# VHH binders against Phosphatidylinositol 4-kinase gamma 6 (PI4KG6), part 4

Target 1, 302 residues: Phosphatidylinositol 4-kinase gamma 6 (PI4KG6), of Arabidopsis thaliana (Mouse-ear cress) (q8w4r8r158to459)
Amino acid sequence: GVEPIPVNGGLGGAYYFRDEKGQSVAIVKPTDEEPFAPNNPKGFVGKALGQPGLKPSVRVGETGFREVAAYLLDYDHFANVPPTALVKITHSVFNVNDGMDGNKSREKKKLVSSKIASFQKFVPHDFDASDHGTSSFPVASVHRIGILDIRILNTDRHGGNLLVKKLDDGGVGRFGQVELIPIDHGLCLPETLEDPYFEWIHWPQASIPFSEEELDYIQSLDPVKDCEMLRRELPMIREACLRVLVLCTVFLKEAAVFGLCLAEIGEMMTREFRAGEEEPSELEMLCIEAKRLTTEQDVLSP

## First folded at step 1 (VHH)

Design B5 (framework vhh_h_nbbcii10_fgla)
Fold by ESMFold2-Fast, scan of step 1:
Structure B5 (fold): chain B 302 residues (1-302), chain A 126 residues (1-126)
Amino acid sequence: as target 1 above (302 residues)
Amino acid sequence: QVQLVESGGGLVQPGGSLRLSCAASGFTFSDYSSYALGWFRQAPGQGLEAVAAISGSGGSTYYADSVKGRFTISRDNSKNTLYLQMNSLRAEDTAVYYCAAEYTVYDSGSYEIDYWGQGTLVTVSS
């Protein structure tokens, strides 16, 4: 059918795959085309797969499985993450940077590259959240996305990766309403605690208490079962990423029981700049204290 | 290849104005890419100092106290270009000016620079 088109903008290689009518159906991001990866089509090369990437705690070539992990953790489609899978896909549109051994400019090769890539369903939308006022965003949608962002320690939740779809198709109760679709989870589940970036933290929706349905959902979360599922579905996932998931999920569950709203929980996870230097977040301080107590216990118990 | 190329430097009289430009190639200043962009300068025999910075969708600017009210940083994502408008120039503004880019997921004001330009000389003298 219709040829895929490279996505303009962003740092990594990404491609819109289209149906016979020319409509986008999927976004495909090859792992070897991530920022700093050898086959990055935008000139952002210089590292090998597995080396520290844009964030030291997220390695080059590993954003694709993080996209999939966010989808797999979105039980019951609660946060509205589009279906995402890690696939092996072959297409001539994919970028391969010049290599001396493979460069045969004197004869035309019929070469098709096979790559491991994240494959995400394209969701039709009208705007992103940076182009649309936040006051119309449903409280439940913001809460559901924030619950996921906390669980996975999302370090890159900004308005540009929240898609907005208008729901004014004539249904009673939909007039003036929007649907939010979170995307770009490549910088979640870092190998160590990081300062998150939650744009929603300052939105009025984040200061509204959780509903009974939201509290029931949070209470139902089982981080041990989350880890068992992710190890099965994504065998390449690092144990360090799973430890971050467990910590953040336990923290969320306890904070919700204590009656904290989304904004309060997010603030406890966010670092503060004090006295000319960045200080650990309240969550990081709790972890430092727990480690201190464990070290002292080891001294007392030979 | 990733490149940042500065232009617009030169000789100017005290009290004059210059506009520096930084054209990026090999990557994009998309609003959906969280690149912090900035200007640094180095006077002869001195270290690098931050002059001005602008974040992406996080929506913040930084200016060194020595340039506040005189310099204005801006970006044009459609042209993939960063600008520094320098007004009321002083002899102490004489330096090589570098544009720089760093990917950040929040606005901390503390940058580890991923990409540098080669620099453009600004000389303020009579």
Scores: ipSAE 0.000, ipTM 0.109, lowest interface PAE 20.5, mean pLDDT 79

Design B6 (framework vhh_7uia_1)
Fold by ESMFold2-Fast, scan of step 1:
Structure B6 (fold): chain B 302 residues (1-302), chain A 126 residues (1-126)
Amino acid sequence: as target 1 above (302 residues)
Amino acid sequence: QLQLVETGGGLVKPGGSLRLSCVVSGFTFSDYYMAWVRQAPGKELEWVSSISSSGSTIYYEDSVKGRFTISTDNAKNTLYLQMSSLKPEDTAVYYCARVTYEYDSSGEYTVTFDYWGQGTQVTVSS
């Protein structure tokens, strides 16, 4: 077959997998090639899998299942996250660094590069949001992505992680309209509360009130069912990540009922990490409530 | 009472097809990843395929890709393995298993199995 192409840029190992015509069909990221992982192909090594990574609350080797979690939480394809799965793949293109070839049969098997990797559908696009003015972005698209980002406490939503596809070329949609595709969710669902990064906070679309459809979607969210689903689909997911999901989902639901827009919610979350250590943050107070709700669920369940 | 019961095994000629079924009782299998694991005579256990509760995430051992298809019927608590283009090397006892994960001290995870059935014999021979 057609050989995969290593992705230029970034700190981790990533590969474009192609069809027989040479067209990209998937982006594959082996877990042991993440930044600081032992088989990182770009020289950014120095940690073992499971140690604190680029962010202390996201461990080395664990960004792949976070990518999958973001896709699984995107019910009804609401935020437009590309299909993503964890797969076992064997390929000679995958990187194995010198010194990882020990004398054990397991080490030799690892050297021949059967690896667990995130496998995400490649979506054709024209550019990313950092290269394009935001005025053409549909309000609903920005809101739907922002709703997901809040739920998963995304710490890395910048314009480079939003793909932009022009819709007018195919005779579909209104002239100047675009499709937004959110990607690179590897730094979501941290094990502890982190300062989120939401570039959309400053976009005019984020200051527009939620539509009735968006409010209905938010009200339909059930963080307990989200946690049950993630435990089933991703048994390796840590309980600390699920508690963050519960906290953020409860906060989103309460803020939406109070009538807050996307920008107001995002700014409140950001301000919580600027509050003085002498006062509990609003997120800390909501954490107490989420803990109480979790305890009540435990009491009501044999 | 937790139980996994495999059926559908038998003798088949090379190139033939066979469908295995696994009925679970005592738990709802849609709450877990489920797997097929096989053991050929005198060999170690070999993982064959796994499927998530939603059916969205599926894994196959390289030797069976394109020939075997794993699926579930959540309403019947039943796991299936459709086998086609069978080879003599596929001769084994096939087990239905419930998937778990274990982390080592470095955070590297491995797929493990905590419950499986008694197995069903598949023999590929002329």
Scores: ipSAE 0.000, ipTM 0.125, lowest interface PAE 19.0, mean pLDDT 79

Design B7 (framework vhh_5j56_2)
Fold by ESMFold2-Fast, scan of step 1:
Structure B7 (fold): chain B 302 residues (1-302), chain A 126 residues (1-126)
Amino acid sequence: as target 1 above (302 residues)
Amino acid sequence: QVQLVESGGGLVQPGGSLRLSCVASGFTFDYESSYAIGWFRQAPGKEREGLSSISGSYGGSTSYSDSVKGRFTISRDNAKNTVYLQMNSLKPEDTAVYYCAAEDYTIYVETDYDYWGQGTQVTVSS
């Protein structure tokens, strides 16, 4: 076979795996090459696997299973997350850092490394959303991605991780239409409620009410079944991540029943920066109140 | 109270194999652990040498010194809170007291292991 190539940019180790014609078919991200992990190929080392990473609630070495979790939760390919699996891969391209003297050894790099990695299907595309006007994005596509982002409490949804594929190739009846492909879900399912980042929150599409199909999808979500599935498929997943998933899914389902649009739900989950201070989100305030009521219930119980 | 206990040392002939065990107590070494566990050795008249390490996270990052690469393998059993060092193709030069040590990265010091076992003697001779 054709040698994989390192992905330029980003902080973690990532590799394009190619077919016999040299075309990219998958993106592979070893868990021990994440930002700050011991085998990071870009010099961003200094932490052990399991320590707090780039976000306080996402640990070093745990980005890969989060990528897979986002795909597994995308029932019926609703949000269009590319197929993603956690695999054990052996290849000489993977990075292994030298011991305490800091010198690179060419002979050490000849040894084949077996690693746990996220393995995601490469999806051909024309742009990312940061390079393309958002007015052409289908309302349904934005809604479907936003529904997933809310469920998994995505802390990093920006235009650079929304791929855009033009659909008007030779077809006048599809002029200006695009397909959106969400990627880079490594910073979802934090261990505690975090301030999410939903770039779509300010897009006109987010202020359009949910369709009947979208409401039916939301209503069909079962966070208990989600947790059972994730525990089975990803035995390493932390219980704290599942609690966040349950809370966000229940909140989404209730907000949809009350007729809230995607933007309104997202705003309730996002912290406000007022008078030089960051205040808890509406969702965080509801959790504080629920805890208070539970404490009062304990006092009233014998 | 953090404690590490090594076992499995002994006398072996050149070319033989031994498996060392390190049982940890006072913390859980699992996929959520902030601990790393390493194996070290010290022979008479020589400085202490680092041999291998394994981190607590899923898929555990491992490292090996050049003197033992291809011969020694580090592994773990989370249910037993135990780390193993499988030593193959042993040489007379491998004769030393072997120590396991744990590093807790919540009190970050870049190169120091915080907790040490008592050591187990490995002797390779005919």
Scores: ipSAE 0.000, ipTM 0.109, lowest interface PAE 19.3, mean pLDDT 80

Design B8 (framework vhh_gocatamig_d2)
Fold by ESMFold2-Fast, scan of step 1:
Structure B8 (fold): chain B 302 residues (1-302), chain A 121 residues (1-121)
Amino acid sequence: as target 1 above (302 residues)
Amino acid sequence: EVQLVESGGGLVQPGGSLTLSCAASGFTFSDYYLAWYRQAPGKKRELVAGIYSGGDTVYMDSVKGRFTISRDNAKNSVYLQMNSLRAEDTAVYYCATESGYTLYIEDFDYWGQGTLVTVSS
């Protein structure tokens, strides 16, 4: 029996599960070990499940189903999200806090923790995108990940959440090329419009126009079917999250029809700062105007 | 200030029916999504039913065919008609409104105080 290993990095509880040969096969993240959750093993506690988390629009205990949603929305493995499921799992490695202090003179045996957790296939890789310059990243890979990030309004796409696998296939044409694997989608599908964080927005690849294949994929997206699928697969998902998905998907589809590149679309979704305060993004302003127009249409109807 | 007030909860026998109502104030009711959630002791709050501004509805699988959500925009009210009630329907039922078009965090969802439904003989 090979015991799971706690992941050293990050703010939340995460565990490498291994096979009989000691090779990592899955990463497991219990929902009650998220940043600020009661059983966080890194000392970042202080909130109850259901309270506003790292982002006010993403509640403590709800990042796990968001990671699963990102995988489920990645039709045809287009953006390369690793297989992810929400599971109930019991293991002694999982963290349970005694309140504020674990150092007690009287020892008590604790029951093995049974927890709801995200369970994601471990993908072998060489480094993450924060360790190297972006010149080797394929345009198509950046575009495919960016298309997903826009759909789900990802608030945390940084280089540390992009795994990089070197490709050197001996068949020529791929020396120096890499495969990108997006991970850590826990801060997507916020309950309200948020300022996204898209690190790729400043990369040269984001200013290259979409390919015909990418445009066909975007055109094929159906936010009504997305919502029906997510309601079925993740009954706990809140309708506010689905409305954000619909808005962002419709915006992406229309922007692509008008010939906008990934960087232009991302820029329209980001808020500007003036005098220390955030101003609404162009997307937010379009949404407000559309809502006002709909209300006026209803008033003017016979 | 957004306010939601639930009523209509009570004790009913298995197979019975109840209608819950939620009176809303402090926002443009007709523009907003309204939902009913429930929370049983020791369990997380779960979505029961929702209704969009355009009239489209969503239901939890275990209540489909038994529960019906409706809204009256003129009265700023949303209703949950519950038929064929089961012991597992016992919970505090909450009315909530959610926004998908908000610029600011204070405009996201709001919750009522809840109304208790007990299904027991």
Scores: ipSAE 0.000, ipTM 0.168, lowest interface PAE 17.1, mean pLDDT 81

Design B9 (framework vhh_8pnl_2)
Fold by ESMFold2-Fast, scan of step 1:
Structure B9 (fold): chain B 302 residues (1-302), chain A 119 residues (1-119)
Amino acid sequence: as target 1 above (302 residues)
Amino acid sequence: QGQLVESGGGLVQPGGSLRLSCADAGFTFSDYYMAWYRQAPGKERELVARITSGGSTNYADFVKGRFTISRDNAKSTLYLQMNSLKPEDTAMYYCAKDYTVYESGFDYWGQGTRVTVSA
């Protein structure tokens, strides 16, 4: 058959897997080829699996299960996350660094490698959102992606990881002519609250109030059931990640009941830069105060 | 941002006592919230006790009156004095540190120290 193609650019190892006609069908990212991981094919090595990665709250080797978590949390395909699974896969295309000096690396034939990897369905698209005007993006699509981004505390939502597919369809009018597909959720569900990055916060769509359908979806979210599902499907997931999910989901649900739009909610989660220092977000301030109250409480009879 | 090292665990009879310690290699220990968590096999990690930078404490109901959390900022060390130990207290005990005032929750765990209370 048809050989997989390494993805150019980026910091980690990624591979396009193709069908018999040479068409891409999946994107595969081995966990040991992440940035700073031992088998990174681009020279960005230097850490062991489980050590702090690009962000202290996302460890080396753990972006793959975060990609899967984002897909699993996307109930009813609401935000349009492509199907993603964590798989064990063997292929000679995968990168292996010998980790040794001398003759062993030079003399040995490339061994076929069996690796744990994220495996995501390739979705055909025309460009990404960084290369396209945002005015054509459907309000509902932006809202649905933003609702997911808030739940998972996405620290890396930019135009380059939003795929745009032209529909070239007559008669649909209201939603414009494009489909948005969110990808690259490897930097979500951090082990502690972090400053998110939501590029959509500056888009006009984010300032439009939630629809009744969107409010019903948010109201139906149950963070306890989310945690139970993720513990079953991804046994390696850390409790700290689940606590962040619970906090962000509860915050989203309360803010939506209060009548806040997507942009207002996102702004409350984002840190301000004042007098050369980052100030805590409104959400972080609420959590800091709640921690103080619980640690300093006297004996009470509730 | 230092590594936490727990010690003081061991095997003890019901009704006995143990004192756990957690050493922080970091110089800024005094500025952070500190906590003790525990995890029995097949169970989730649960909060045992918490202490603020100012020394205010909070305890889980199942240890109130038996355990005392304290800190020595000069030694960058956290302590848990455990009295009247029960078989139910058998678990791996973990020290946790909240690194930054801008981030909520605990951002580092030690390797843990094992406490076994014989049946």
Scores: ipSAE 0.000, ipTM 0.089, lowest interface PAE 22.6, mean pLDDT 79

Design C1 (framework vhh_7uia_1)
Fold by ESMFold2-Fast, scan of step 1:
Formats: sequence, structure tokens, C-alpha cells
Structure C1 (fold): chain B 302 residues (1-302), chain A 123 residues (1-123)
Amino acid sequence: as target 1 above (302 residues)
Amino acid sequence: QLQLVETGGGLVKPGGSLRLSCVVSGFTFSSYAMAWVRQAPGKELEWVSSISGSGGSTYYEDSVKGRFTISTDNAKNTLYLQMSSLKPEDTAVYYCARGSYKWYSGKYYFDYWGQGTQVTVSS
């Protein structure tokens, strides 16, 4: 019944799907409407599916399965990623760019397009994090999102893709409390190690040590099982993406055991790529005497 | 091709001194921490000393502190280990190793090794 609405803003094609009362229930992003893709509705075309995209390490047409991967890796809804799936969906609202001679095909305009798209549950919210002061954000929420961002090497975590939902139910004791909802994971799990972007790195919440619950969650992570699950659920996922997941998860687990906070971990990741092959810091050099020497790649390393 | 070539090993009496050298090629020497690692007969590899790529920071295993000095000549792509007050327990094959800190693993790896040079301390 109710027609989907194109999402204003952003570089790719996205659509709000609504229920019979006109309420948004899902956000749908066709893979062929991504930035630079042939059917991009905003004119940002010029590449074929599978060519290097907005980031060279994320190919055109491959952001949708990355959004699904982020949801699948969010065990126990820990980071609060909205439910996301890849679907084959047919609708006349989807964009199809006319070729050089679309005017001569009488039937072409009457055909609806069937597309592969990411389909994500719409979560009601009041603001995004760029429009709301960060001091009210729960420490646990920031930590849980940061843990996921590190695991998947998120290259695009900014305030505009963190939704903020007020929990003011009229109770004085809950006044000013909020829920954070991370979205837009299309630039995670790059095929090569890239410089991540973590806006939370400078937030005071990131400098607070992990809780015992957070440390237990990190310790429970098994990147080998993560890879087996992703190969099963997303057969198109590239082995290079899984390698990045394994390496980042191992780093997170080791850094957490060493007692590093979220901000320290994020700074270490960012520093490495900004300088290229960088000399270890004074603190890192001290790790040589505390750790076992590893001279060969582990069987878990690609 | 990456190469690490150690020289300077030999037979020395207890209390003596010896200088090991390691010439490297195939990578930007000043961008990597370098290390000396030794292996005595029938024993595991033992880390001895490390130096930053700039040469500004040095670290030593406790048993060699005050006796060994690690240094680099970045213009010559050469790592040195000056050994003094040598003991029979210092008898080992000494390996030059390239240190690579992998932030994504949170660990320090020695990814390339030389062939080793034998140091024997006996009368």
C-alpha cells in the first residue's frame, strides 16, 4: 500500500519503506545504486560493479553485505546494530538509469526493477550524535559500539551515523538518558588494512576502562568461528575481508588483556596507518620483554 | 629480497669482548626496530636486545644489562652488538632479526632473521 520515499542526503540510493499508517519500518539500499554504481539516483556514476569504490578497499556493489556482516557479528545485540539482511526486492521506486537509447524501448519504462538490496529495520530516534551533546552518552553504549568498530575496522564512524533515542519516559530518574544506535556499516571489513575513522576516540567515555562484562565479551570472541559464520551466511564475502576481521579481533583481545582502554586502542590503530611502517612506541618496545617472541605466522594468520 | 647478514662471531675467553655486526638490505632500515636473539645448544630462542629504527631507544634482557650495548648506523644499514664481560653462559648462535610491531595483533613479531653467527665463550 504505501509508497516508499527516497532518502534525502548521502551519496547512494536509499529508500524508507512504510507501513499502512505511514510509519517508516525499513531502510532499503539497492547494491547497484551505491556511489559510482550504474544506477546511482544522484548522478554519482562512472564505475562498474566490482571496481574499486569510494574506498579502494571496498568495491562498488559490496557495501550491502558489509552492513549485514556488521549485524551478524553483533552477538547478543551487544552494540545495538539494527536487524539487517540482504534481500531480492522488486519495486518501481528503484532507480534505473536510461541507456543511450531508452526512448526507443516502449516496454522498458513499464518494467519494474528487481534488485539485491540491504534491508535494515528502521529504529525510531530523536537526533543523530552530531546534533546532540556527547556528555549524556552512556559509557557502556560507547564501549559496545567501539568494540564492534574495532573488530570490523570501521572506516566511517562519525556522529551522523550514530542515532540517538531519548529514554525520557516522564520519570525524573531517567531524565537525560539516551540509547545509541549505530548504522551505516557499509565501509567496514575493507579488503586491506585501512586507516579507521572512529569519532568516539576523543569522547571522555572512550578513556574509561572496560567493565568486567565488556572484557568477558571481548574474551568470548572467536574470530575463526566469526569467519565460518560469515562464509556460510554471506558466500560472496572475500577472504581478504575475513583476514582483516581476524587481525583486528586478535589485536582487540590482546589490547584488552594488556589493560588498554577504547581510546588507546583506537589511537594505536590510527597512528599505524597515518605514518606507514612506524617505529614502536616506548611502551610497545617494553612489550618485547613481557611477551613470548613470535617469529612465524600463526595458523590463524592468513 | 630481504637479507640480514651477521658477522663478528668467534671464540673468546671469559671476561673478553666481541662486536657483532648485521648488514641489512631490501627494506628501509631506519623504519624498523632491530633485535639480537640468541640460541644456546639444546635451548629455546632467547631475546637479548632491541633498538628503535632511529637508534634512540634501546632495551636489554636482564642478564646482559650493563655488559652488552646495541647500536645502529642507519647510513650503513648496519646493526651492532658490543659484548663485554662475556660469560660461558653467553655461548650461543646470535641472530639478527627485524622487528615488526603489528597493531592489529597487539604483538611484536620478528619476521626476518639472518643465518646466525656463532659466539663461543670458553678458555
Scores: ipSAE 0.000, ipTM 0.132, lowest interface PAE 14.3, mean pLDDT 80

Design C10 (framework vhh_5j56_2)
Fold by ESMFold2-Fast, scan of step 1:
Structure C10 (fold): chain B 302 residues (1-302), chain A 129 residues (1-129)
Amino acid sequence: as target 1 above (302 residues)
Amino acid sequence: QVQLVESGGGLVQPGGSLRLSCVASGFTFSSYSSYAIGWFRQAPGKEREGLSSISGSYGGSTSYSDSVKGRFTISRDNAKNTVYLQMNSLKPEDTAVYYCAAGKSYYRLPWSTSEYDYWGQGTQVTVSS
């Protein structure tokens, strides 16, 4: 039979699941194999589930629901996030770290390994954006991905987690065109506002103004409905993560109304934040002020 | 302990206006508050329904049910630790006991009674023709 293949590279446990022809159909990431989790297969252990992880604002065991949240927030498949779900999977390929009384025969232990994992559809692709020049990237694709990255405060958007698929075929003559597929959203929706990392800030596409379709999409976003949906679909999601989503969505909506391009919005979000227990960050202050102006306008207007 | 006290109810003619007040104690209702305040009502023989909410965060982000949108306006006065519900174009079907309720901003549905932890005693609003 076709055995799943461990993914080389990265810090967490990840596995390619394949069809009968040996083609990858899904990427599976068990929650207890995340970086620093007890069953991490790459030696990055030492923390318990629920403790601060790779980032203090993302807890060990919680990257899987973040992967799913990014997909769920991608309304109308706008940013092109592959379908992703939390599933319970039993397979011997999954890693279980032995304690001091390790079992020499792992056969029984492997057979009963049942894990909660993120399960994401594998999308065929040719390169990642680190290995391909950015000049061929469609402006709309970069904008759509950037809109999502802003909403979810993605702290880890780099070329290595943007897949590139060539659209050139002999039948249609779309030479030079590519499809971008964003992946690896495990470090989005942090529990506190922090500096995002948006590699696309450096790309010329980010300095091009939003299209009317993009502005309509941003205008249609409702952070209250986003929170209602995420609480329903992901009951384990922390309220601190939803607060970050709301603040970033409000900021995006107001910045777009003021005519800012993707690069300008991203640059503002990467400014130094004054974070304190009682005092909001600069981004929070901007969101509060923008919402106060909107609320005052509503009170004064019919 | 969180306490909420409603006032401003009374008898009003159809098409009239009333402003309800909700004074909060046990927490500071400010731009940085983690508490949302919701307004609910309950008429005889009906379930308690949500009408409007205002967040302590985001400069007072507001939400309204379809039954009151365009007629009711929620607002706050941070100096008085008070939330208001301005009710315009009142109809006989608006007759009910009106309650304010407090819950954490980010995990409460504006209209869901089960999502709010603290409740006021209620104030009667009667709209008679």
Scores: ipSAE 0.000, ipTM 0.111, lowest interface PAE 17.9, mean pLDDT 78

Design C11 (framework vhh_h_nbbcii10_fgla)
Fold by ESMFold2-Fast, scan of step 1:
Structure C11 (fold): chain B 302 residues (1-302), chain A 131 residues (1-131)
Amino acid sequence: as target 1 above (302 residues)
Amino acid sequence: QVQLVESGGGLVQPGGSLRLSCAASGFTFSTYSSYALGWFRQAPGQGLEAVAAISGSGGSTYYADSVKGRFTISRDNSKNTLYLQMNSLRAEDTAVYYCAAKGSPYYRSGLWTSPSAYDYWGQGTLVTVSS
């Protein structure tokens, strides 16, 4: 057989599983190998599962179900998220950290361990968006990914987690075009509103108005049904995450009705950093104002 | 091959100072105006914490509240080196310090504290503050 290979880079444990030809078919990320988790293979340990993780609003051991949630919310494969599932998988390649004292006098055989992991279909690609100019990115692809990123309050959309695949151009209508594949949704659906990162905000595609198809898709979104589906499929998901999903989906739907483009919506959700201080985003300010008005009405209207 | 190598760590008395350096090879600091560089640390029994970061132009800096006024981040593009000047050191500053670099020219304040947004990492250098 063909042995899986560890993914280089990043902070968590991730593994390329390969076919008999040596080609990658899946990426597997054990939940106990996340950043700060006990079995992290890169030395970034120090926390127990369930403690605040890389982002305080995303707990250690919970990035895997978030990757699955992003896939489940991608109705009709609209944003192009690769198929993703939580699995229980056994393999000797997975990392198990030694106790406080290791035996280094002899070669140790790695324990065969059974782990809960996110399992995502590997999609062939040529590079990521940090290594490629953005001018060839289709407007619709950027919009579809941005719509998902807004819904799930993605705190980590950067060029390194947008895969780029060159399309064969038989010379007819596809010359210079690429396919975009969004990955690494482990830092979405935080338990509270926080500063997202949407790298696409400054791309010219994000300033193009939504198409009728995109507006119809946004209008069709039902955050109540989203919550029912996620509770059924991912019973470990926290209610706080679902409240963030509802808020962001409602905000997206209202902003789209008012004719805002993707860049305008994303900018309203993003904080400004001025003179060493982070200022609340416009969305956070709207939430603060709504809470203030509700509290004042309760005081003034017994 | 991209590499970051930290140096300047060691044992220091409380109230003392250390200067950490991070030498980069395989890429150039002056290539992109939005290129971000940062320092992270991991104390015993703690998670990875963002310490300081500096923009590609050097015009914008970030500091964690725990180090503001004591630490200064700077870069020398001609030497392809990132620095962290640490003053008024305390026992709680004891940690392994990591240099990190973001390969994308795109930069937002939301990236300063996001380790997953950084593409390249050094192996770390130990700083021990003890009498």
Scores: ipSAE 0.000, ipTM 0.292, lowest interface PAE 13.9, mean pLDDT 81

